# VH-VL binders against Protein RESPONSE TO ABA AND SALT 1 (RAS1), part 8

Target 1, 230 residues: Protein RESPONSE TO ABA AND SALT 1 (RAS1), of Arabidopsis thaliana (Mouse-ear cress) (o04515)
Amino acid sequence: MPNTSSSQSFTIFVDGWLIRHRYFVEQLMCASSLDETNRISLEEQQSLVAQFLSHCLQYYQEKFASVSLAGDNVFTFFCPPWFNSYAKLILWVGDFKPSLVFKLTEVSVADLTRHQKDRISSLKSETRRKEREVMRDFALVQQSVADPPVMLAARRVGAVGMVDGEETDLEEAMEVLKAGMAAAMNNADQLRCSTVGKVVEILTPPQAIKVLRTIGQLHLRLRDRDQERA

## First folded at step 1 (VH-VL)

Design r08 (framework fv_ramucirumab)
Fold by ESMFold2-Fast, scan of step 1:
Structure r08 (fold): chain C 230 residues (1-230), chain A 121 residues (1-121), chain B 107 residues (1-107)
Amino acid sequence: as target 1 above (230 residues)
Amino acid sequence: EVQLVQSGGGLVKPGGSLRLSCAASGFTFSSYGMNWVRQAPGKGLEWVSSISSTSSYIYYADSVKGRFTISRDNAKNSLYLQMNSLRAEDTAVYYCARDIEGYSSSWFDPWGQGTMVTVSS
Amino acid sequence: DIQMTQSPSSVSASIGDRVTITCRASQGIGSWLGWYQQKPGKAPKLLIYAASSLQTGVPSRFSGSGSGTYFTLTISSLQAEDFAVYFCQQADSFPYTFGGGTKVDIK
């Protein structure tokens, strides 16, 4: 329908994505079992890892498209109604904080080599630096709303005797704010995807499956409305 | 001990083909990603291609994509580079090299001794 | 593609000297940088991975530092066997790229 918003379209996409997501999480759980009846080959493990990463990438590609078309609705992606109350307490720029991936890796994998630990430590430091860059850029976007020209124009909107051009200045400032918000969200999502991808690249397929299972379970937990009752 | 031994280089005319081989010993070959890196005479190093331990993930430099094919035979502990439609700019010493991690291509050690490939008329 | 700029292109130093080689990336690469040593007529050998981690079997006189776009390789006390060309390599993204090399000549 002509009046369907980008956020509504994204919600419809997510409903279908979650069905496939539950399937992948189940496959990862089965593959992480030490039971000999599973007996999944190394090639099948690599295939499953690649399929799950592709599944996650599809989510963020669709989100990127929706955020880019959101206009006035871009603010919805920072406080999304599709997340439960638990998720809202731990959100960072509308989704999970990228450095959380390292904690999930630590709890999921006990057999990391020294070399893998060194690489993960370096990646963790870089991820935290990039998180600070995203937050700094986001803060600049938020601060732009307090710039004198914007504040002056905002105070005069709808006032008797408003000077020509003041409404246009506010409209331009709002457009810059929306673009900045969309850019911050997209930069945060790129960091989320690259962090998961780089961690997986460091790990062996069996280790990657354990980490991705944990990440997949977290995604389900963030959308499980039963958390509001717990 | 850990060793990579290369063969298959030579002189070939533009448009010709060559197949390079790299024989591994002293480690579990099927547990490591493998790479080809080349070095033109008097110049620096250029990464050419990478292959994962199971051949499921393969990557190429844009300059060789569509012309070169990396492959491996884990039963024979061997890595190959099939080079087709060779150009003068492909003239280089070609090295095979092992990932220092089992499944991720990032940094390389050890390296083979190198194989000279010369493409000229 | 990420461009790696290495400096100096060559350096001459005496045995016992401290030698520092610099590598700069065209964009942030975190700690995804390694250093290689290549002796005349030989294949390269990995010295440092993840910007600062010493590869097994490499003498402790070699050390790496830096993150983001600026990295250094230091040889604290140059030895005769350190005559070589040194290359940095980024492993942040494909295609992996190398610096142009620094030739270390021992006087």
Scores: ipSAE 0.006, ipTM 0.414, lowest interface PAE 15.6, mean pLDDT 81

Design r09 (framework fv_ramucirumab)
Fold by ESMFold2-Fast, scan of step 1:
Structure r09 (fold): chain C 230 residues (1-230), chain A 124 residues (1-124), chain B 107 residues (1-107)
Amino acid sequence: as target 1 above (230 residues)
Amino acid sequence: EVQLVQSGGGLVKPGGSLRLSCAASGFTFSIYSMNWVRQAPGKGLEWVSSISSSDTYIYYADSVKGRFTISRDNAKNSLYLQMNSLRAEDTAVYYCAREPLDILTGYFEYFQHWGQGTMVTVSS
Amino acid sequence: DIQMTQSPSSVSASIGDRVTITCRASQSISSWLGWYQQKPGKAPKLLIYDASSLESGVPSRFSGSGSGTYFTLTISSLQAEDFAVYFCQQYNSYPYTFGGGTKVDIK
């Protein structure tokens, strides 16, 4: 049997995480469906929000560990097999684009105040700037490895042996690229977590529960089977 | 604040049935997992069954599986245990118990609040 | 199933004594263990959760320690009201299992 890769280990973790995730989504759905008479206490609402955010943070902490140990498998995290075909069309750096959170907030909450809308607009602008920074930094890494030695080595594949130092240069370039990819993924995941957290800080607890329910349900839908009748 | 008030129970002959009830107050019943735990006279505690907030996840001890049914009515803030095909070894005090809201330790949690208990005697 | 073994099954102690009760799991349960106190004719009461966290309203003389397979409940200065049976419970995995109990008799 093949050794368990970092991506395979992460897939196994996600299977267990999804069991707890479905349970959290159930609680968020129950809490969001209660009328004024049956509304849970403020303390209970805040507790549920904090617990769900911690649950989501746990996912990205495990992903960080797996990506950091990925080595040759870091490429798998940029087009993950654990997402269905539809999910892959909306991925940005291997997972959801942080600014998607703002669209989910708009769909989930109808009673945002003007003050909340202003704060969200400011945060959206900052988040998009940070998204561009992640992409720019990664582009610089890609550019640094697209040098003459790498191109020369590629031209000589299958030919007579490499010129002195060329094989070492190619190996060094590949390690720089892999490290750069891992860094980009980790920076993107940090932005994903901070964006969700900052949106929750702007919202009231009942609004936050509605948004987190929608986010939780989306995570489940993005991981469901491509063919239900298979 | 938190109250779990139990009712039902009594004396029943082997093969008979009983339904236990647990009425909750002082907290939002619909978002908490609930459990039934029993204790035979002079013996230790034995977990019987658990039910999640929306009844999506239900578990039973092997000793009662197929005979007992746990259920809840969130609109009435009530937990139930339907006990069928009762045996002498089912004789015990039955407690309802609530888990904490915190499920970050995994799916299974400790029993933070307990009902007063309901005696079930399977014999004469 | 995870088996929980408590020792001793009973202990006789004087007021002011330090009482230690142990609980062993047949396999690792991390820190997912609670301790309960049951007084005669009453429902169990949670004392400690997550092996060492004191439940709100429980006197500070109670403390818990341990991880993996070996756990301890300590009562630093036994009071008359501490006459009771004590149970450990693992919640690492289904099914939930309890220790056999330790009866604390005051001399």
Scores: ipSAE 0.000, ipTM 0.437, lowest interface PAE 15.9, mean pLDDT 83

Design r10 (framework fv_ramucirumab)
Fold by ESMFold2-Fast, scan of step 1:
Structure r10 (fold): chain C 230 residues (1-230), chain A 123 residues (1-123), chain B 107 residues (1-107)
Amino acid sequence: as target 1 above (230 residues)
Amino acid sequence: EVQLVQSGGGLVKPGGSLRLSCAASGFTFSSYEMNWVRQAPGKGLEWVSSISDSGSTIYYADSVKGRFTISRDNAKNSLYLQMNSLRAEDTAVYYCARDHYDYGDSAWGMDVWGQGTMVTVSS
Amino acid sequence: DIQMTQSPSSVSASIGDRVTITCRASQGISSWLGWYQQKPGKAPKLLIYAASSLQSGVPSRFSGSGSGTYFTLTISSLQAEDFAVYFCQQAHSFPWTFGGGTKVDIK
């Protein structure tokens, strides 16, 4: 049967986007592996960083459009089939947790100045607060729809059918939940993008290249669907 | 060894002041949010204050707001609680505690605690 | 403030018994809940974080479950060292709030 899901459209987009992504990760790997005498110019480093950030922004812009049009399929974005099974264990609101960026920065960059460390620490605290706000708002949406219509449906798991009016009430509650889930996902994605962007602003171009390489490599690993088992 | 070692405390009259200290070792202190939690004799736990890893974001329980000041010195791996205008109801064992932070986790609990410091406010 | 209500306030149990403690939040807190054990004269010890994740070094007989407003801590087979007071704590919204505690006493 033809699949009308917006998540399928997004999956097709991602398959094409990953070709360009692999190219950028390769360029970042090459740029980060060169010693001081063989470094690409500062202008070329800045250009690569800007291009990769633009590439990542394109992903989340397309995801935003797809999530906003998801309707009945918004739940798919919270447990997305384009991530492998192991990746799903570390997802937060359907994708990476924004504060993970700070751990990736720590493992990627050894030469942070005290000023940079202070700025990163401040950003990390702000990011954690915003993560809690996303979860708080989402929890409130979940609670608002755990009212009689949804609970009655659950309590009637042994019943033959719904009584008059309950189907309409449940449908309205589900629409509120879908809208709330879409909003939570979009707010989470905005936080993901702003956190990466703000970290890059704190870093020098060589440091940013190392961090973005690590982020890009993680993104590929989380989307690796082919696995060989012992 | 990951540990928090507390000092300060003692007996003080109502209206007096005390400063509590908490020294961290065995972990990157500057990467963790820190808390003060108190427990009155024979009572339950009451959260007092929290401070972000940079020191820029601070929260207080309403019962201590305006009287207590939480601070940290990341260069010295130390957390402080300045307690002013002390009242009999502030009598408690005070604990410093580290927010749990692990790969993919956030502050969903407090995993490392100091041994506690007794503060007695009595005339 | 989010009120945390623990039940029971005390329970008498024998070694080998299964003990369950419940915690209710006055508002939804998702999975932002920790469980602590406190022995007389000692600081609290984290047992469970994120409602169901076992803290490193904590015996597997301890388990947590629940989300939203209703949570449980279970000790599958009570040992001598488990006689203590247990507290839940929400970390969803400031101020952080604790349950009133559950004392697990020897029967």
Scores: ipSAE 0.000, ipTM 0.436, lowest interface PAE 14.1, mean pLDDT 82

Design r11 (framework fv_ramucirumab)
Fold by ESMFold2-Fast, scan of step 1:
Structure r11 (fold): chain C 230 residues (1-230), chain A 119 residues (1-119), chain B 107 residues (1-107)
Amino acid sequence: as target 1 above (230 residues)
Amino acid sequence: EVQLVQSGGGLVKPGGSLRLSCAASGFTFDSYSMNWVRQAPGKGLEWVSSISGSSTYIYYADSVKGRFTISRDNAKNSLYLQMNSLRAEDTAVYYCAKEGFLEWSLDYWGQGTMVTVSS
Amino acid sequence: DIQMTQSPSSVSASIGDRVTITCRASQDIGNWLGWYQQKPGKAPKLLIYAASSLQSGVPSRFSGSGSGTYFTLTISSLQAEDFAVYFCQQANSFPFTFGGGTKVDIK
């Protein structure tokens, strides 16, 4: 049966993006494994970091465009089919929780200076505050949209008459909720990108490459394998 | 100065085998993906295969899957294409090409090696 | 597979002319497009990568533009050494695919 998902074009994009992603992860693995004698230049290291960040940003830009231009799909992006079952249990607004980046940084980099640790600690506090703001704003949207239909239904328990316009109100509430979910997703994705970018700014290029490698590998482990071959 | 020097082409009968080689210099070989691209006489360019620096990620054009094998020896800075079960339609100049640092565009090419499959 | 369609297949031009070649992808490829120049008996040479970035050593008269599915290569003032075949290539996904080529001939 034909795929009726309005995220069909984004699914095609993700297939290509994952092929590029595997390629970038391999480049990061190679760069992170080189000794001092065979190390790629500082300029090349900085370029690799910048391009991988652009690659990640492109994913979130395409996701937002798919939702905002297509007019639906937002529910798909809160429970994406390209994530395996384990990943779906740990999703935060449809993808990784930004503060996870700090745990990945600690695992990936053993040689952080005290100055870097202090800067990371401050960023971590800021990121957690921003995470709370995203969830607070979304909760308010959900409450303002969901509450009226629920409260109306509850108040009708003892009522003997019908309420005109009830179906239209529910349809309007659904559209407002979808818009609110799209906004929450965009805010969450912007926080994901900015958190990774700010961590990279704190790190040296070799350290940044190690962190980005770990992030890239985690993304691959949390997603279903690309079936291009076979 | 990046250089890719190719060898190993020739004339072969249908069903035969050939192995192409590409010797690289002037860059950190194991940090870059390498590709094979072919061009039939008077025709356009056709991508054949790609191999990542560590050989972890390998891709083939559908027309050569199961018959061609791309490989590399990073200690020798060399790229290879093993071509089996050759067909008349495989007749082409074969180029090895290096991918740009991060872009998948092919920034340096070998001189090309002619492979002629004829009965 | 992503189909790459180039137009025109051939163009006749004089030295000093502005030459424009177009390339269309059957699917959105972002900016993952390269342009190549091939002279008779030679390997292709990369001119432009990422749709608009000029490769080191390539003259500034070459420029690329576009994104998504529509791309353009422009030679602002054609020189004698520019008479060649030009190819676009999508670098978005495997298999890599090339346009059919555009032959730039002397008028």
Scores: ipSAE 0.008, ipTM 0.559, lowest interface PAE 8.3, mean pLDDT 84

Design s01 (framework fv_fasinumab)
Fold by ESMFold2-Fast, scan of step 1:
Structure s01 (fold): chain C 230 residues (1-230), chain A 121 residues (1-121), chain B 107 residues (1-107)
Amino acid sequence: as target 1 above (230 residues)
Amino acid sequence: QVQLVQSGAEVKKPGASVKVSCKVSGYTLTDLSIHWVRQAPGKGLEWMGGFDPEDGETIYAQKFQGRVTMTEDTSTDTAYMELTSLRSEDTAVYYCATDLYSSGWYGFDYWGQGTLVTVSS
Amino acid sequence: DIQMTQSPSSLSASAGDRVTITCRASQGIRNDLGWYQQKPGKAPKRLIYAASSLQSGVPSRFSGSGSGTEFTLTISSLQPEDLASYYCLQHNTYPWTFGQGTKVEIK
């Protein structure tokens, strides 16, 4: 049986992280709803953006630490128990698909300049290429595990006639799969963070606040059992 | 068992169009990414284009300058490649190809038998 | 476009010989490279995927190595049935591009 301690530790971390996340989303909502007359200073906007990005980075750093320290149970992070059932239908390598950020940007910001649109288009193409690289690398890991000898060994593990050699082969294949999944997850998380960061760099602070608000609200929605907060 | 079966040889006049078919059996077409590769007599393999399942769009090699169209009919599990404004230099064997396990990510594990298209006056 | 250059263009060797074919990409393609065998009058057949992974059903005398820009296909003990043209294909970046091919003949 796999050791669940790292997933339990991360779940505890997430409980505290969600309290801080709700705080940041509320701050972003307040900042984004103010008209030009009541807008907070540019310096305050930049500070809020930086703080929220740091908050998001902390999530992935703790996830990485949990997997790296334990060296096991990476399977749990591909279908995390802390996401609701709706979220699990749209997950890509255990969390949001990086290119989703571009759709959220389009929905959140109506006043993009031509220069910004061109930069976003280039970044979107680069991000999609990197998403394909992550999936290609993971497909190789899946293919290696799906080889007939490994599948035959797996089928025999629980049956009369299982032999030590077959059990060892399955254990080795499982370790290869865990390592490959951990690598894919880490690469996906790095792409998630870099994509959000690069989009923010293209945007003005007021635009960035709107996008980050939408991203934060989506994350809360994916964790809500009900469609309402109450 | 996966098989790609292509339509028969074609002889066309310069300026005409040709539409080559590729029928998929033993697997569902919608789960595969079909690409087209051609080979002129005595020459090497040339990639023409294919479906990118991640983007949901078909990518063509620039060399064909809007002359090529690749389509699929999921009801008959058949892919098509249409090449217009044919010239003698388009004389080649045309192949459809795919990868079962990676949906085209790693090249081509399965190939059609090829369709010879001859363009002559 | 990424240019794929194969060496040699052709070779002639005896049964049992070790044969090496190289493929060079004009820019980095990671391990997104496959090797294909085409026998006279037939469709190509994949031998190697992901630069070094042997395709199921392909004899173990075939092997691939390399990453980035330099790749090698090796046939450890050439057999008469290996008379064919061999092609590398990069699938890292669209458009996908083949090498020009290497014709292998047995003496």
Scores: ipSAE 0.000, ipTM 0.484, lowest interface PAE 13.1, mean pLDDT 82

Design s02 (framework fv_fasinumab)
Fold by ESMFold2-Fast, scan of step 1:
Structure s02 (fold): chain C 230 residues (1-230), chain A 123 residues (1-123), chain B 107 residues (1-107)
Amino acid sequence: as target 1 above (230 residues)
Amino acid sequence: QVQLVQSGAEVKKPGASVKVSCKVSGYTLSELSIHWVRQAPGKGLEWMGGFDPEDAETIYAQKFQGRVTMTEDTSTDTAYMELTSLRSEDTAVYYCATVRYDFWSGSPYFDYWGQGTLVTVSS
Amino acid sequence: DIQMTQSPSSLSASAGDRVTITCRASQGIRSDLGWYQQKPGKAPKRLIYAASTLQSGVPSRFSGSGSGTEFTLTISSLQPEDLASYYCLQYNSYPLTFGQGTKVEIK
């Protein structure tokens, strides 16, 4: 019975998620500190990594549910109001670009082995190919709907109002575009999750903690409204 | 209007190195992604590598890794491709080309091409 | 590396004929395939991208089809200016790989 839109439902979810997120970022910061008194066991490091990945997965699972029910609100997820103005300008399909994870890994970890560097290089190449695949699939949807609206607009040069059938054709084109946008977002989010997970699998637990800390901190910075420029 | 002018033909002995230049006019080199493609006499096109603007990194085809370097001098708007340890199999016309990326698809496509540089490797 | 195989390697046809060139990828490349035309003594020119999308300014007699591993370039009514070598290119993953080419000659 609630009349809350899917995007409003998602923002309500995120409010609680951000409280837990700040807690996890704090735990990751503490665990990454070089302090003998604060050193946690390997088992505890692995547990923290698993818990944080689960926390991130919950975000994208909730987003998937919300995007799937978005209808007209799918545009909101591509230009989300919960990110600051800077973040909105650099988003890739409504969120971070998956290959950004590799740059964050590079700045967070100085002690990568040659074997890890080779595996990361291979994964980076695969991830960038998949990013292009997401955008290509969406471009094909855009092409399939571009011609009908343009031709309808051209035929209506000088015309006033919609004739029967023209409105239906435009509505059908918009529905195809919205479905394509939702699919692109969901495919992008799957790539975001898989990329982070695969990087973590390449890293040792201490290295993974450093990378996840950086990812967590960046997510908080992108939502910091104090950074918003008019 | 972009124009790419390559250096002249070269004849090299096996084991030597060759450095082909590609002078850009009509745009600044820093605004372009330059890729290199070769074509052996009577054969097809083979991609060698090029600059990827997303990572600001040059990517090479694996068969040339360790033997090829692609560099750019933005002060002279000139791109270079250097191939070392030349073999007779490296005899080919070498092309530089500008690559654009479609905004939505990320698809690379070759816009402007140099005239080609014939490199002959023989004893 | 993804291998691209074209057929035929060459063909001869008359003006007005329908010409078909095929390209096969050694593994799935979705629709990440372009078609390039290289006229004698000229640099290659892009005709098609995303397997079926015509580049702006390319005559409508050119069309592309296919997805996954099997792709086709069709020239519905061959013109004298179409005498050229045609190459497919996969851009699904690095390294970028071209087919071996198809030479189209006019009888």
Scores: ipSAE 0.000, ipTM 0.399, lowest interface PAE 16.1, mean pLDDT 80

Design s03 (framework fv_fasinumab)
Fold by ESMFold2-Fast, scan of step 1:
Structure s03 (fold): chain C 230 residues (1-230), chain A 123 residues (1-123), chain B 107 residues (1-107)
Amino acid sequence: as target 1 above (230 residues)
Amino acid sequence: QVQLVQSGAEVKKPGASVKVSCKVSGYSLTELSIHWVRQAPGKGLEWMGGFDPEEGETIYAQKFQGRVTMTEDTSTDTAYMELTSLRSEDTAVYYCATGIAARPYYYYGMDVWGQGTLVTVSS
Amino acid sequence: DIQMTQSPSSLSASAGDRVTITCRASQDIRNDLGWYQQKPGKAPKRLIYAASSLQSGVPSRFSGSGSGTEFTLTISSLQPEDLASYYCLQHNSYPYTFGQGTKVEIK
C-alpha cells in the first residue's frame, strides 16, 4: 500500500512495462521481416504470439486494479497524462477504440483468405455493436446522476442555505458516477482485449505476428513525445 | 509473506566448487524470479545472474558464464547457485534475492533478499 | 553493459542534514532503477523502486527522483540509523548493474 494515487502507481508500472514491451515489439519486427526460407518454426511463432498477448493482458490487469481503486482519480484514466497529445485526440474511453484493430489488420496483412475476411467482417460488426453498448450504458449512468446534481446546482444560484439531504444526495450521485466510469473503463478494456484475441484466432501465426507488431508499434508511438526520445 | 533462507557459511580450497541454497517460504518457487548477487569483503554489490520470466531462461553475467549454474527444485522450494573452479577472488557473501510477482511490481527488480552466505576460498 | 556511476563515493554529515546521492546511467533506463540500503553486516534492503516510489515500511525522509539517465536519492533529515552504504541498481537490461555505492557516515 504505497502512498501514491492509483493513476500515479499505474504510470509507474507502465514505465517499467514499456521496456519489456519494446523487447517484444523488436522480436515481432524481426519475426515478421523474415522471408519464407528463414521463417521461425510454427511452434516458435505460436509461442511468440502467446507471450505477447500475455504481456498485453498484464497491462490491462494492472489497469483494472488501478481503476477499481481510483476513486476521484477515475477521471484521470479518461484523459490520461501518459499518452501524447496525438493519442489523446484519438482515444475512446481512455485508450484505443477496439474497432481500430480491424484497420490495423487490413494494413498489416495482404493475404487474408475469403473465409478470414468473412469472419473479420462479422467480428467487426459485433465489435461496433459492443462499442455502442459501452457508450449507451455509460450515458445511462450520466443521465441518472445529472438530474439530481443539476437540480441542486439550480437551487444554489443565489441560495442562502441548504435543504436537508442536499449534500448527501450530491455525494451519492458522485459515487454512482465514479462507479459508472470505472465500469465503463473496465468494459471497454475487456472489449479491447477480446477483440485483439479474437482477431488473432482468425489469423495464421505469421499473419498474427504482423498484426501484433503493428499494434505494439502503435502503442509505443501513442506514448512517445518529441521530448522523450532516447 | 516471502522469506528467503540461505545455507550456512562454506570454506573451500582453490579449484573446488560450492553450491549455495536458498529456501523459499511463503510462496511457491515457480511464482518467483530468483537472482544471485555477491559482495566481496569491502566491495560493492555484483549481479551474477537470474531468471528472466520474459524469455523463460536464466541469464548469467558474462564474467561468470561457464563457471556458474543456477537451478531450482520446485519440489522443495529451493534455489541453488553453484560456482566452480573457485579462486581466492571468489571470497564473498553470496545473496539470493527475488522480485516477487506482486501487482503492479513485476518488473521492478529485487525486493526480498536472503541473509547471505559467506564463502571463503583459501588454501 | 549499462554502467551505473554514483556520486559521491562517500560522505559525512550531521544528524538533521539533507543528504543527496546521485546515480548516472550510461544509457536511457527510463525508471527501471531501485535504491538499496545496506547496513554493516546485513543484507541490502530496497528503499525505492521505479525510481521514485517509496518501499512499504521505509521512512518518509527517503525519496527518489529522476528518469532516463540521471537519478537522485535524497534523505531529507539524516538520522544516526541511516549510517549505511547506498546502491542504485538498473534492471532495464541484462546484465543488471549496480552503482559502486555511496558510504554515508554520521559525524
Scores: ipSAE 0.000, ipTM 0.390, lowest interface PAE 21.0, mean pLDDT 81

